# Ledger of designs, part 28: VH-VL binders against o27280

Target 1, 266 residues: o27280
Amino acid sequence: MDSMNVPEVLEIKRIVEESESVKTFIFSWDFRREVRPGQFVMVWDFRDEKPMSVSLIDPVRSEIGISIRRVGEFTDRVHGLSEGDLLGIRGPYGRGFELMGRDILLVGGGIGMAPLAALADEATARGMRVDALVAARTADELLFLDRLEAAGVNISTCTDDGSCGFKGFAHERLLTLEENHDMAAVCGPEPMMFQVMRILDERDVPAQLSLERYMKCAVGICGQCCLDDTGFRVCAEGPVFWSQELSRVREFGRYRRDPAGRRVPW
Short names: E, the ipSAE of ESMFold2; O, the ipSAE of OpenDDE; V2, 0.75 times the mean of E and O plus 0.25 times the DockQ between their complexes.

## First folded at step 15 (VH-VL; framework fv_marstacimab)

Design x5 (at its last look DockQ between E and O 0.01; V2 from the best seeds 0.00; counts 0 for: pae E 12.7 > 2, placed apart)
Fold by ESMFold2, look of step 15:
Structure x5 (fold): chain C 266 residues (1-266), chain A 121 residues (1-121), chain B 112 residues (1-112)
Amino acid sequence: as target 1 above (266 residues)
Amino acid sequence: EVQLLESGGGLVQPGGSLRLSCAASGFTFSSYAMSWVRQAPGKGLEWVSAISGSGSYTYYADSVKGRFTISRDNSKNTLYLQMNSLRAEDTAVYYCARGSSWEYYGYFDYWGQGTMVTVSS
Amino acid sequence: QSVLTQPPSVSGAPGQRVTISCTGSSSNIGRGYDVHWYQQLPGTAPKLLIYWNSNRPSGVPDRFSGSKSGTSASLAITGLQAEDEADYYCQSYDSSLRGYVVFGGGTKLTVL
């Protein structure tokens, strides 16, 4: 819409260091522009623009939080900013998560826990029972544990190196967890999400999964975020898809596309 | 090197109070849930209470609910158990145990040496 | 009133294999909660022996192994040695107690 499609320059109100590699940047936000868990914003540092998930939605304090992992030049520059510095924000964009039932399972890998932390806040506020499987490579990269615990979320952890919780992958830990959820929400590395989706399908647990693809316009016009074999646009029809929608997508979990449109492995 | 050191045990009359402490070192204390587990003389292990890493959430076995209060001071790396209205059946060695890294369904990977509480009349 | 049932004692000769059972119900082990095991040597605090049903912490000999099936779990000790003489406890969670921690009653292992 009008203001949503033009970056608004906002002051960084507060920075929370979530881990050595992840910071949450908090901004004042006018909630007449609604934000739902699972939606994303485009963050502009006056040189480049990247999609980032909203991790905190706080209408009481009129704040949103955007969690950013340091992985390259853009995110290095953003991590170098201080409170009071400026960033451009446009959005929110995309289809967020829908809540159903009374028992929800969250499965998050790395920074993928960011949108799920926002969803956990909404689910607990609705009186749902929330179980979260929080996955990372190492203990130091497990995100939002204090926040989830304070919200009353039942946390299970796993790490690739075994430094915290179950040693192994999220889908391996999932096989040892309760099977009685009304729905699941999944976000993380696409290979992880593919394996988790298959287990949840076998258990007849409705699942919503959040995908990332290359984005330029974020409003569905440029075609850079399209999925093979369907024509779904991640920025418009997603980034959150039901598992039944993704079952028709051959590229899911197998490859991605670079900015030139070439297939590359995950 | 993870270390947990309990203190504050002793002899107390029924109806009395004691405050147990557990000094923690060798790990980031605020990142771990902590529990108290007790063992009556000649008996098995009994979970007593737990507290989240932030201290915002506390949990109690039914046998101690309303009489015991768990707390922590993360700036001092110390876990506490305030024990009021003590009864003879509270007589036990009290262990401080570290929860598995925020795991709701985890295990206790490090234990202190324990401190003896005797409630005698 | 232990929710998890263990035999009060087991015994074996040096070099033999012994097993210690931990029997629960549909509200604990049968609900899918994992089982952890602790060794308590005479006069000492408990020590983690097995976690997540079958994993060994660093420093625990591979003579110790764990398994879980249905509503019960088992700790096996092969090549029994004199220093294995101790009390052994299983631990899990119980949904009828709001997911609170439960321990088995303990098993005294005697090496003959």
Scores: ipSAE 0.006, ipTM 0.476, lowest interface PAE 12.7, mean pLDDT 85
Fold by OpenDDE, look of step 15:
Structure x5 (fold): chain C 266 residues (1-266), chain A 121 residues (1-121), chain B 112 residues (1-112)
Amino acid sequence: as target 1 above (266 residues)
Amino acid sequence: EVQLLESGGGLVQPGGSLRLSCAASGFTFSSYAMSWVRQAPGKGLEWVSAISGSGSYTYYADSVKGRFTISRDNSKNTLYLQMNSLRAEDTAVYYCARGSSWEYYGYFDYWGQGTMVTVSS
Amino acid sequence: QSVLTQPPSVSGAPGQRVTISCTGSSSNIGRGYDVHWYQQLPGTAPKLLIYWNSNRPSGVPDRFSGSKSGTSASLAITGLQAEDEADYYCQSYDSSLRGYVVFGGGTKLTVL
């Protein structure tokens, strides 16, 4: 086993409470190890291991951030941790986002905004104009708004209940936007991404989308995250895919495999 | 074959104006960010301005901000640089280049032959 | 004066190996931005020589190579030829300048 795949035990430097259910854990990072927006790390709490998107990349402070939503036993344990506690981190893994052009549209839903927030920082740092459509069920679930605003991102919000911004879904809001961008990056619920991708394709806007699948090894060996028919491994060929790649993926927007390998509809 | 052809250069007095054009061919013009890069005689390269593929967003070096305007007509496959309030230090060969400050477009993969702009009294 | 620092000149005899350094900072190369290289022959427009640190466009000989480490990048030319005599520029981006494209000051390569 490659020593590079052994988790490094890192101290939680600080914790940012993003919402009621989302926390960002910040770690010191040696940037001799490159990390890109859209890549993920495997987080090990010495009992279990889960893939998590990198949501903060700060070369100036030599820090990375991992945003974790409380959704189960593992995340419950992690959310119970404090600054100074330890976690195992291995990675980064996967294909990250590629920046293209001068303007970019970010479309994110819920925790899907995590990798997009990192991308936003990179894009704005490069002088790119960034428009972000941030979607959530309710206003309280909208993530990273202050951070994005501080970075100079033009934000449009969308909530299912209309508690903030446009009332409706992200794809519906997107339909009301007439301006095309050089590129789009999308991350969120897969049904959302599916709809957004279709719109972007119709508009001939190049788009990258970050998929979420059950991952075990993160190194393309176990096949648990393999997409049907194509053989794409989300941990190796993804998690970021171009829209034209996803157009070949039948299961996209329709179902995923659970830990037992069963098809689970969205 | 990708081709970029600059035009519009010439001699102009300080405070004057000049409009440069760059005719592009051999590729889908609207799919690429475009930039102007200049080179003063005997000096190095200096990025001047960039515009997104759609034309929605423009960027300028501090040295030209407020004086220069980059634009494009995608229907004509043409890039423009309107230069106002020209100064002696603006004297340079101006290159049209495909690309900008991002991955895939973060480098300039094609350059025109340039057009000379001389600002002198 | 340039954001990226290059030696003003380098020289080598035919067949030799020469290297051109490009030194940046934590706000550009050190931030992880890619470095690109251009060759400018006398009286001509610049030509892309290396992109994304170490990649060669079609038509560029493999005797040209690029590397990046820390806050610096390097262009190496092996088997130096007379036609390699030119100015070479590194290029990247700088976050402190809000995404400005930045060039090195250029290096004049003389083939002895």
Scores: ipSAE 0.006, ipTM 0.497, lowest interface PAE 11.4, mean pLDDT 91
ESMFold2 (binder alone), look of step 15: mean pLDDT 93; pTM 0.953

Design x6 (at its last look DockQ between E and O 0.02; V2 from the best seeds 0.00; counts 0 for: pae E 10.7 > 2, placed apart)
Fold by OpenDDE, look of step 15:
Structure x6 (fold): chain C 266 residues (1-266), chain A 121 residues (1-121), chain B 112 residues (1-112)
Amino acid sequence: as target 1 above (266 residues)
Amino acid sequence: EVQLLESGGGLVQPGGSLRLSCAASGFTFSRYAMSWVRQAPGKGLEWVSAISGSGSSTYYADSVKGRFTISRDNSKNTLYLQMNSLRAEDTAVYYCARGSGWEFYGYFDYWGQGTMVTVSS
Amino acid sequence: QSVLTQPPSVSGAPGQRVTISCTGSSSNIGAGYDVHWYQQLPGTAPKLLIYDNSNRPSGVPDRFSGSKSGTSASLAITGLQAEDEADYYCQSYDSSLRGYVVFGGGTKLTVL
């Protein structure tokens, strides 16, 4: 077993409050251990362990950022931490995004913008044109807008309540946006991703989508993140999938497995 | 040089049909959303319809929804507007306009000279 | 009646500064959508004058300027010239009905 599977205890270097419910925890990182946008790490608070996307990759400062949304007991504890506190981090795991072409479209919903923000940094650093559709329920839940703008990303926003940008869902807003992109990266609620993928397919835009599933081991052993029929393990073959791969996944956009393994509709 | 040239306008009776065309040149037609905008005599500008570069997405103003159909042939660099069930209030100069920006019809950077449609008994 | 409200007319003498307002709402200009301006000379098609609130296309002199604040936008013309006599339209996007392109009612500018 690789040493990467042993959690490294790291000090929280700083905390960025992204929104009321989302914080980014920044850690010093040894970049001899490569990390790519779209990959995730397992965060251990010495009681429980959860997969979290990497939202910041800064080789210059030798830092990574992990954005965490407060949604349950584990994340409540983590959100209670302060700078200087310790967390266990192991990874990175999974398949990250692949950049191709000149013009890239990012479509993100809620915390799904976390891996996309990291991807945006890489894409802009490569001189790519980056357009980003950022979706959230409300204006206050829109993530990384200032960061994306500073990076030179062209941003379009949509909110369910219309408090900022387009009133409606991401797939509806997408229909009103330029469709000439070489590739797209999508991350957010699965129903959103499902609809967005359909539109991108109609536009013949190659798309990569990041899935979220319940996972425990992160190393493709336990099988709890296995997608029905295909046998794809989100932690190993994913979490980033090409649209062509997801087209084979019957459960995509329809249901997921809960911790007990039961089907739960979206 | 970007050029847009409308055609197909004319006199038609109420309830009649007319098909407008817009010939585009000087740019990669398929990369741009296109719109129809009309202007009644002595009145302001009214957006009528828009279509994405690929043609996969279409939009209509409520005033023409169900009666007008926007389409495009990218192999011919031509935009179309099929107008059915025409009404007197549809009388206007119809402009084809090129959409631009992140929003595929955010603004219109090029306009044709327009073609006049008159709906009258 | 237009989604965006403009004054029907404005006038000024040569060399003067004139301003044309464009008032929207929370579902268009106030929602963060950009405002664009068009100039329509008599008997001609509209021409893009200002895009994305304050940008000038090539060929548009710098005496034309645009701004946006809150739910409103404004077009300013300095050093008014006779050839500026035209109709001016603001344009934006409204998301209240799943999005439509919207124009102001237009403003007739007369150079005295």
Scores: ipSAE 0.036, ipTM 0.621, lowest interface PAE 3.8, mean pLDDT 92
Fold by ESMFold2, look of step 15:
Parts: sequence; C-alpha cells; structure tokens
Structure x6 (fold): chain C 266 residues (1-266), chain A 121 residues (1-121), chain B 112 residues (1-112)
Amino acid sequence: as target 1 above (266 residues)
Amino acid sequence: EVQLLESGGGLVQPGGSLRLSCAASGFTFSRYAMSWVRQAPGKGLEWVSAISGSGSSTYYADSVKGRFTISRDNSKNTLYLQMNSLRAEDTAVYYCARGSGWEFYGYFDYWGQGTMVTVSS
Amino acid sequence: QSVLTQPPSVSGAPGQRVTISCTGSSSNIGAGYDVHWYQQLPGTAPKLLIYDNSNRPSGVPDRFSGSKSGTSASLAITGLQAEDEADYYCQSYDSSLRGYVVFGGGTKLTVL
C-alpha cells in the first residue's frame, strides 16, 4: 500500500529523563509532514514496532519528542539506547486534538500527560488559558510539571497515594474544582477517562479523549484497533474522540481486551 | 513520614544578616512548592515567602521584598531563606511549610517546629 | 489589621458547639479563593485542620467542619473537648495585595 508509511530511520538527538520510568526521545523532524497534538507514531527498534504518543512538537527547532514509559521488553530495549542511536519512525497517524474557545482543561493520567503536554504548548501559543490536572500513582510519576509551569499552565496535582497534592483519583479531584472551561482534553488510564468524561458531560463541557488500543498497521486496514459495535478504528478515526462519539461505545471504561481479544476487567 | 527541620535562627543586630535552612525528608521535595511563615511573639501567622518546586518562581510578602531571598537545593532536599537588612519587626519564629503540591496557592499541609530569630541591639 | 477578620476569642463548655468566622472581601474569598484552617496548640507549630473549604486531612475528627459562603468562611467544632483549646487561623489568597497568602488574625478558643 502506497499510503502506508515505511519507517524512516532517525537518530536520537537527545534524551530527556522525565522520571525514573519515562524518557522523552527527541528527533529532528521534517515538518513538511505536519504533526498535531494527539497524533501518534509507530516506533520501530528493528525487532518490534509499537505506537507512541508525540509529546513535543517544535517546528522552530525542527524537532519532535516521543515519551516512552518502560513497561516491557520493547520499552526496556528503547530505554537502553543512547543519543546517536537509531530508531525507525513511521507516521504521524490518527486524528489529533482540536482546540476551541479561550479556556481549556487538560486531564492527564501518567504517560497520558504526554500528548497533553504537546497540546498545552499549542494552546498557550494561541493565547488560551490552560488549566491542567496532572495525575499519577505517586509524586515521582507526575510528568511535565516544570515544562507546564514554564508555559504558564495552571497546574493541579493528584496522586493515588497522596504523596503530592490531592490524595485520590483525577475524577475525585475534578469534582471539587470549579470549571467553566470551553473544552477539555483527556488522556490516561481508560477507567480514569471514563469517570472524567461522565463529569464533563454532566457539566456540558465539550471533551476530547485519547484512547489506546492494540495496533498493527496504524492506517486502518488490519482492524486490530477497532472499538466494539461501532467499527471505529482508533488508529484512523481516533485516537482522539469527542465524548459524544465515545458515549455510544459499550466497551469504553467497562472492560479491556488482552492480546487474544478476551474481555478482562480493568 | 514527612519531616521538616529548620535551623539557623539566633540573635542578630539590626541591619545584620542571617540564613535559615529547612531540611526536608519523607517526600519528593522537588514536586512541592515551599513557604516560610513567621510568627512574632504573641502575634499571629504571617506569610513571608514561597518558591515553586523547580525553584523557577519566587514570591515575597511586601514587608520583606528586597531584603529576603528564598532558594532551594533540590539535590540536597533543602529550603533556604537569606535574610538581609534585618529589623526589629523581623523578630519571630520562622516556620518551614510544605505547600499542597506543585501549585503555590494551595494550603500548607506540613510544618516544621520553627526556628527563632531575634533582632535586637 | 488582618485582611481576613476572625473574632479574637470564642469560648464554650465541653460538649457544646462553637463556630469561628473568617470574613474576607471580593478580592479574596469572594473572588473564589479557597479557605483553609489551622490549629495551633500552645507552644507548638500550626497543624492543617481543614483544606479547600471543607475537607479534613487524615486524623482530623469529623466534629471539625468547614464551610464557605459569599465572602466568608466558618469553622465549626461540635462536641467540644478540652484538647480543642488552641489558636485557630484561616488562610486564603488575595489578588489585590502585594502579598499573595493571607492569614486571619487568629481566634483563641477557650474550653470552659
């Protein structure tokens, strides 16, 4: 298929250690291929290929950054690389976030903050007021706080263990915040996104949520990223969906699928 | 277990200088905004200064601007207050207080036991 | 003179209910800033008692409660006990002052 990208082999220009488990890998990028916050790339380490969110989009420096959490064999190998080492990149793919209005709320859980950090940069560059609720299991896992602060983002934090900020889940903190935002963007663990979506829907805040599913082709051909009953392909019609689109999806927030396709609880 | 331990208080003459330290443990220091709050003998609480988790943003009460400098060393988990041009009205117990998280404008959930600064001839 | 006004003292007998007011203005509590409360036992450092208007940290009994309305906040203590004898401070932010954090003047609670 001529529309399917072949991985381009790129040098790792710089590595930023965001936490003990998350690194951002920065590459030179030809912006004739436009990249939007919320889009993803397929990262190839010459053995396996995995989807990763773009966390930095910098046309001035001609750079993109991808943030990768160490969670398995592939990501362990990538975390072991150094500046100057090579990775294959294909993309970008998917539908990114759309900005509207003057006031935006970001709700990010763990690595889900990565695409939202890119969105925050674009929103502040447009002169929007940006509030971010940054969630993690522990204080050490809160991502991008310095970067968001430097951009002028108003940050609230929460952690499962209470080690920084509100003790509890993002949706619990959201219930205690006054919010009259023009829109929201949400990315993180699917149970978190489901609960956050319900609150935002009740408040009549337009919301866009970024989903993760197993991906193989990334261009909508293989069907591995489909959502139940809708036929939506996360790689083609998403990964970013409006909350109205997701309200019609029975599986969202209720269960997940393992690599064999079996329904398993969150 | 969050612990904050102030040190560096003492007796100093008007116009003198003093440096306070606050040793922090039991939490990820660099993720928290920190403040100094003081209490003159027999008086209420008065906020003095704050610093963001990274150290990039600093804030001062009008009564101390230009005379006091807040700083932090995240590699040593230590907060500092450099106090110059001291006046009698600076006499107080100085508390190190942890903010509620990254954001400066929250509440102070943990306090040290304080260190006494006395400014007199 | 504090930006947030508290009564200088309140008193009550054991078992009674007392309230402590914290009165601000349109530039602080009335601007939507949250109110927090601290208890300071004699000779000790302050301790967080109530945060974000009405939330209790772990270890604070439910007989302590907070509320906010308009430009004012209130701390209520029910089932008053001898160990509640302390100074109480409210705290918020003020957008019109050169200092950002404001404390109330403090209220001395005496248990009779």
Scores: ipSAE 0.005, ipTM 0.525, lowest interface PAE 10.7, mean pLDDT 86
ESMFold2 (binder alone), look of step 15: mean pLDDT 92; pTM 0.949

## First folded at step 16 (VH-VL; framework fv_marstacimab)

Design y1 (at its last look DockQ between E and O 0.01; V2 from the best seeds 0.00; counts 0 for: pae O 11.3 > 2, placed apart)
Fold by OpenDDE, look of step 16:
Structure y1 (fold): chain C 266 residues (1-266), chain A 121 residues (1-121), chain B 112 residues (1-112)
Amino acid sequence: as target 1 above (266 residues)
Amino acid sequence: EVQLLESGGGLVQPGGSLRLSCAASGFTFSSYTMSWVRQAPGKGLEWVSAISGSGSSTYYADSVKGRFTISRDNSKNTLYLQMNSLRAEDTAVYYCARGSRWEYLGYFDYWGQGTMVTVSS
Amino acid sequence: QSVLTQPPSVSGAPGQRVTISCTGSSSNIGKGYDVHWYQQLPGTAPKLLIYYNSDRPSGVPDRFSGSKSGTSASLAITGLQAEDEADYYCQSYDSSLRGYVVFGGGTKLTVL
C-alpha cells in the first residue's frame, strides 16, 4: 500500500512525438503492478506533480506510455526532457474502463484519445470489434491514427475545420454513424463528452466517460477533485464514470472548479 | 482463497418477499462485477442479475425486472438480492457468482454453493 | 427454450472422446461473443471449465478443450473418466436482449 504512493524514479526509455503538442513518454514497467486503461499516474518532475493518463500498456515489452500535451509550465519542462532522463511515477490510480460486449465505440477528442488508445489495444487483443471516432480541431492534432489502424480499429475522423474527415464536432458526426455498439468509451473536452453522452443515452448504448479535474493527492483525501452534489472524487471513484453516474453530477458539462475552488464555465 | 457464501433462502408464499445475501472474501470485492444465477430443481442455469464493481450499474433479466433489486455493500464485501412479488417459477437455488475482472458480464470464475428459495402456497 | 441449444445428453465409455455442441445465433455466438463452459457435478455448484472459447483455468485438465466457429461452440473431452460424469453448460452474451448473459440448456454426460 505504502509503496504505491511513493514515486518510483524511472528512466524515459523512448519519446514518441505524436503531434506538435503531444509527446508519449515510454517507461519500463513491472506488471506485477497491474494497470488498466483509463487509470492515471502522478508524474513528478521533482518540482511539481500532475496526473496523466496511461496511453500505452505493453505487457510483452514490459512498458507503459504516458501521453502529455504541452499546456503549461509543468508540461513545458517535461517536454524539454530527453530519452534517458528521469521522472517520478506513482500509481496507477483511479477506476479504469470496463469492457463489455463485442462491438465497442470509442469517442475521443484531442488528448482524450490517450486512455482510449490503451483501451483500443486491449479490446482488439481480446477480439472485440472497435470503432473509433477521433476528433480534433485540425488534421495535425488528430492523435494515434496509425496506431489505432495497426490495431485493427475502424476509424472515423472529425475536425472542426474539415481538414480531415467530417467537418464539425464529434457529437454531430456521431449522429451520422451506425447505432450497433454494445458499449462506448468517451474521453475529451467535457462539452463534447456531455453531448456525446446524451446521444448514446438516447440510443441505449452503455457509456463510460473519463473526467478531468484538478487532482492533488490522487488518493481521495484532499477533496480537490470532488464533484458537486454527489461527492464523487474523480481520483477515487473515477476518473472513469458510467453515464448513469454522471447523470447525477450537476456540474458535468456545465462548469468546473479551478485550483482555488471557484466555479468556472467550460 | 476466494469464497462466496450465500444466505437468506427459505420458504415463502407467492407474492412474498425475500432478501438474499452473499458474503465474499479472498479478493478485492469492489473490483469485480457480481451476478446472481439461479437453477430451478432439475433445470438449467438462468442468469438473474448483475451489478458493477462500484454498484452504479445494475442489470436484470426480463423475468425478474421490476421485482428484484440487486445491490452491494463494498465496505462489508456483501452482495444482496431483494426479491419482491415472488412467484412459483422463482423457485430455485440461487448462486452468487463472481464475474471476470474489468469485464462487464463476461464469465463466472467463482460460484457460491447456493441458497434454496422455495415459493409455494 | 434456451437461447443456446445443447444436446440433452451424451454418453461415452471410459477412455473415449465425446463432444458437446452449443448452437447459438447471429445475435450471440454468431455476433462474435465469447463462449464459456461450466461443469456441474451432481449436487454441487457450477465450476468454470473453459473461458474465452478455449482457455482453461488452473486445475482443469487438458483433456478438456473448447472451440468456436460460426454460430456454434463445442466442448471436447478426451480420455473420458468416471469423474467426468456431470452436467455441462455453455454460456455467452446476447445483444438482442440488450446484453443478457445466456446459458445453454445443459448437457448430461454419462460415463458408461
Scores: ipSAE 0.000, ipTM 0.514, lowest interface PAE 11.3, mean pLDDT 91
Fold by ESMFold2, look of step 16:
Structure y1 (fold): chain C 266 residues (1-266), chain A 121 residues (1-121), chain B 112 residues (1-112)
Amino acid sequence: as target 1 above (266 residues)
Amino acid sequence: EVQLLESGGGLVQPGGSLRLSCAASGFTFSSYTMSWVRQAPGKGLEWVSAISGSGSSTYYADSVKGRFTISRDNSKNTLYLQMNSLRAEDTAVYYCARGSRWEYLGYFDYWGQGTMVTVSS
Amino acid sequence: QSVLTQPPSVSGAPGQRVTISCTGSSSNIGKGYDVHWYQQLPGTAPKLLIYYNSDRPSGVPDRFSGSKSGTSASLAITGLQAEDEADYYCQSYDSSLRGYVVFGGGTKLTVL
């Protein structure tokens, strides 16, 4: 019982510096444990354990990659590790993205591009056309551009400061891009995802959105993640949700909650 | 600072071939979509072809599809256009144009001086 | 292949305001795509004048302005000067085939 939730200790095989603040840690992986884009793993540094998105799924090389932004004490410690050091990995957990049709739009903000990079690899391998809108505050924070370009993804960019691509927010750039896609996948800051979802709904583009805060329960207890006080429970359906599921959630895109459950501004 | 220099134009008979080159400098070549745009004497601009930064994606106007091949060598910072089965209507000045950085849709912020291709019989 | 329509010529006296139209359709400008403008002086390559409908590159004076509405775009030039005599082209994209760049037919501006 308790042996099923023990992290597997894995050696860091390679480290890719994606930006000043983001590194991808690559591990050998036995794909009898299936991994889907949009799922997450629990990363254990022998002191703390945190959920992290999978950004590389490579069954040919038997590798997975996990992209981690340096944002606090845990991630600072992990960023200090070297190739050959050990980390514990549990998972994967959660609901991944579902591909449909022949033409997909990806919209990623900051580190949210990580699970979308994995999805882009799967979509291009299936022969789909992939368009990606990659957003960040500055040019130096745009992630995975070389990888996406090499895979044949049609890239558009935007930055808050205009240092690369369109100057402005992702939803503003989206209004001036092609409207016809069979589906979309969205991951990034929740205010961005809310605005992007509204545009995609108006265009009748089926959309799946990945919500980071709903990756909190990984210990096998269903029903631990609730979105709102409306009596609607979506804990077992995350972290990837269809836009229809999120359209009824009043909290989505409006505010967040601190660890005590209090509403605070984004 | 940014420079684009076309070469390889000339006089060719119908059905012949030419290879155009565009030498690029002053920017990170591999992060830009590059295009060829042509202008027949006394006429307007016509987009011909584009290629993504890595070369993984290519695009062609219907008028040249199957006859022209765009390519790039990022180690030499050079864009190419192989033109086969040339027709009189291909007579034009051919411009090398730089697209927006990390953007497959955008505007052309730098242009070369162009190279003249004349197809005559 | 031009699917964007521009008047073939316009004229104005020094100091006047002129407007150059760029008329598209629901498959290009009307689909939401941005419009960009180029100036081509006689015997030279085109130069970017306006991008993303209304933005100006460094070095382009503010007497050049652009706008987009519905299926059309417009370039306005105020305080017309002799050196503005040139050909002007609009550019956008057309969704009928992915990745098609389209130019307008061009407008010759004559300063009287």
Scores: ipSAE 0.293, ipTM 0.701, lowest interface PAE 4.3, mean pLDDT 87
ESMFold2 (binder alone), look of step 16: mean pLDDT 92; pTM 0.950

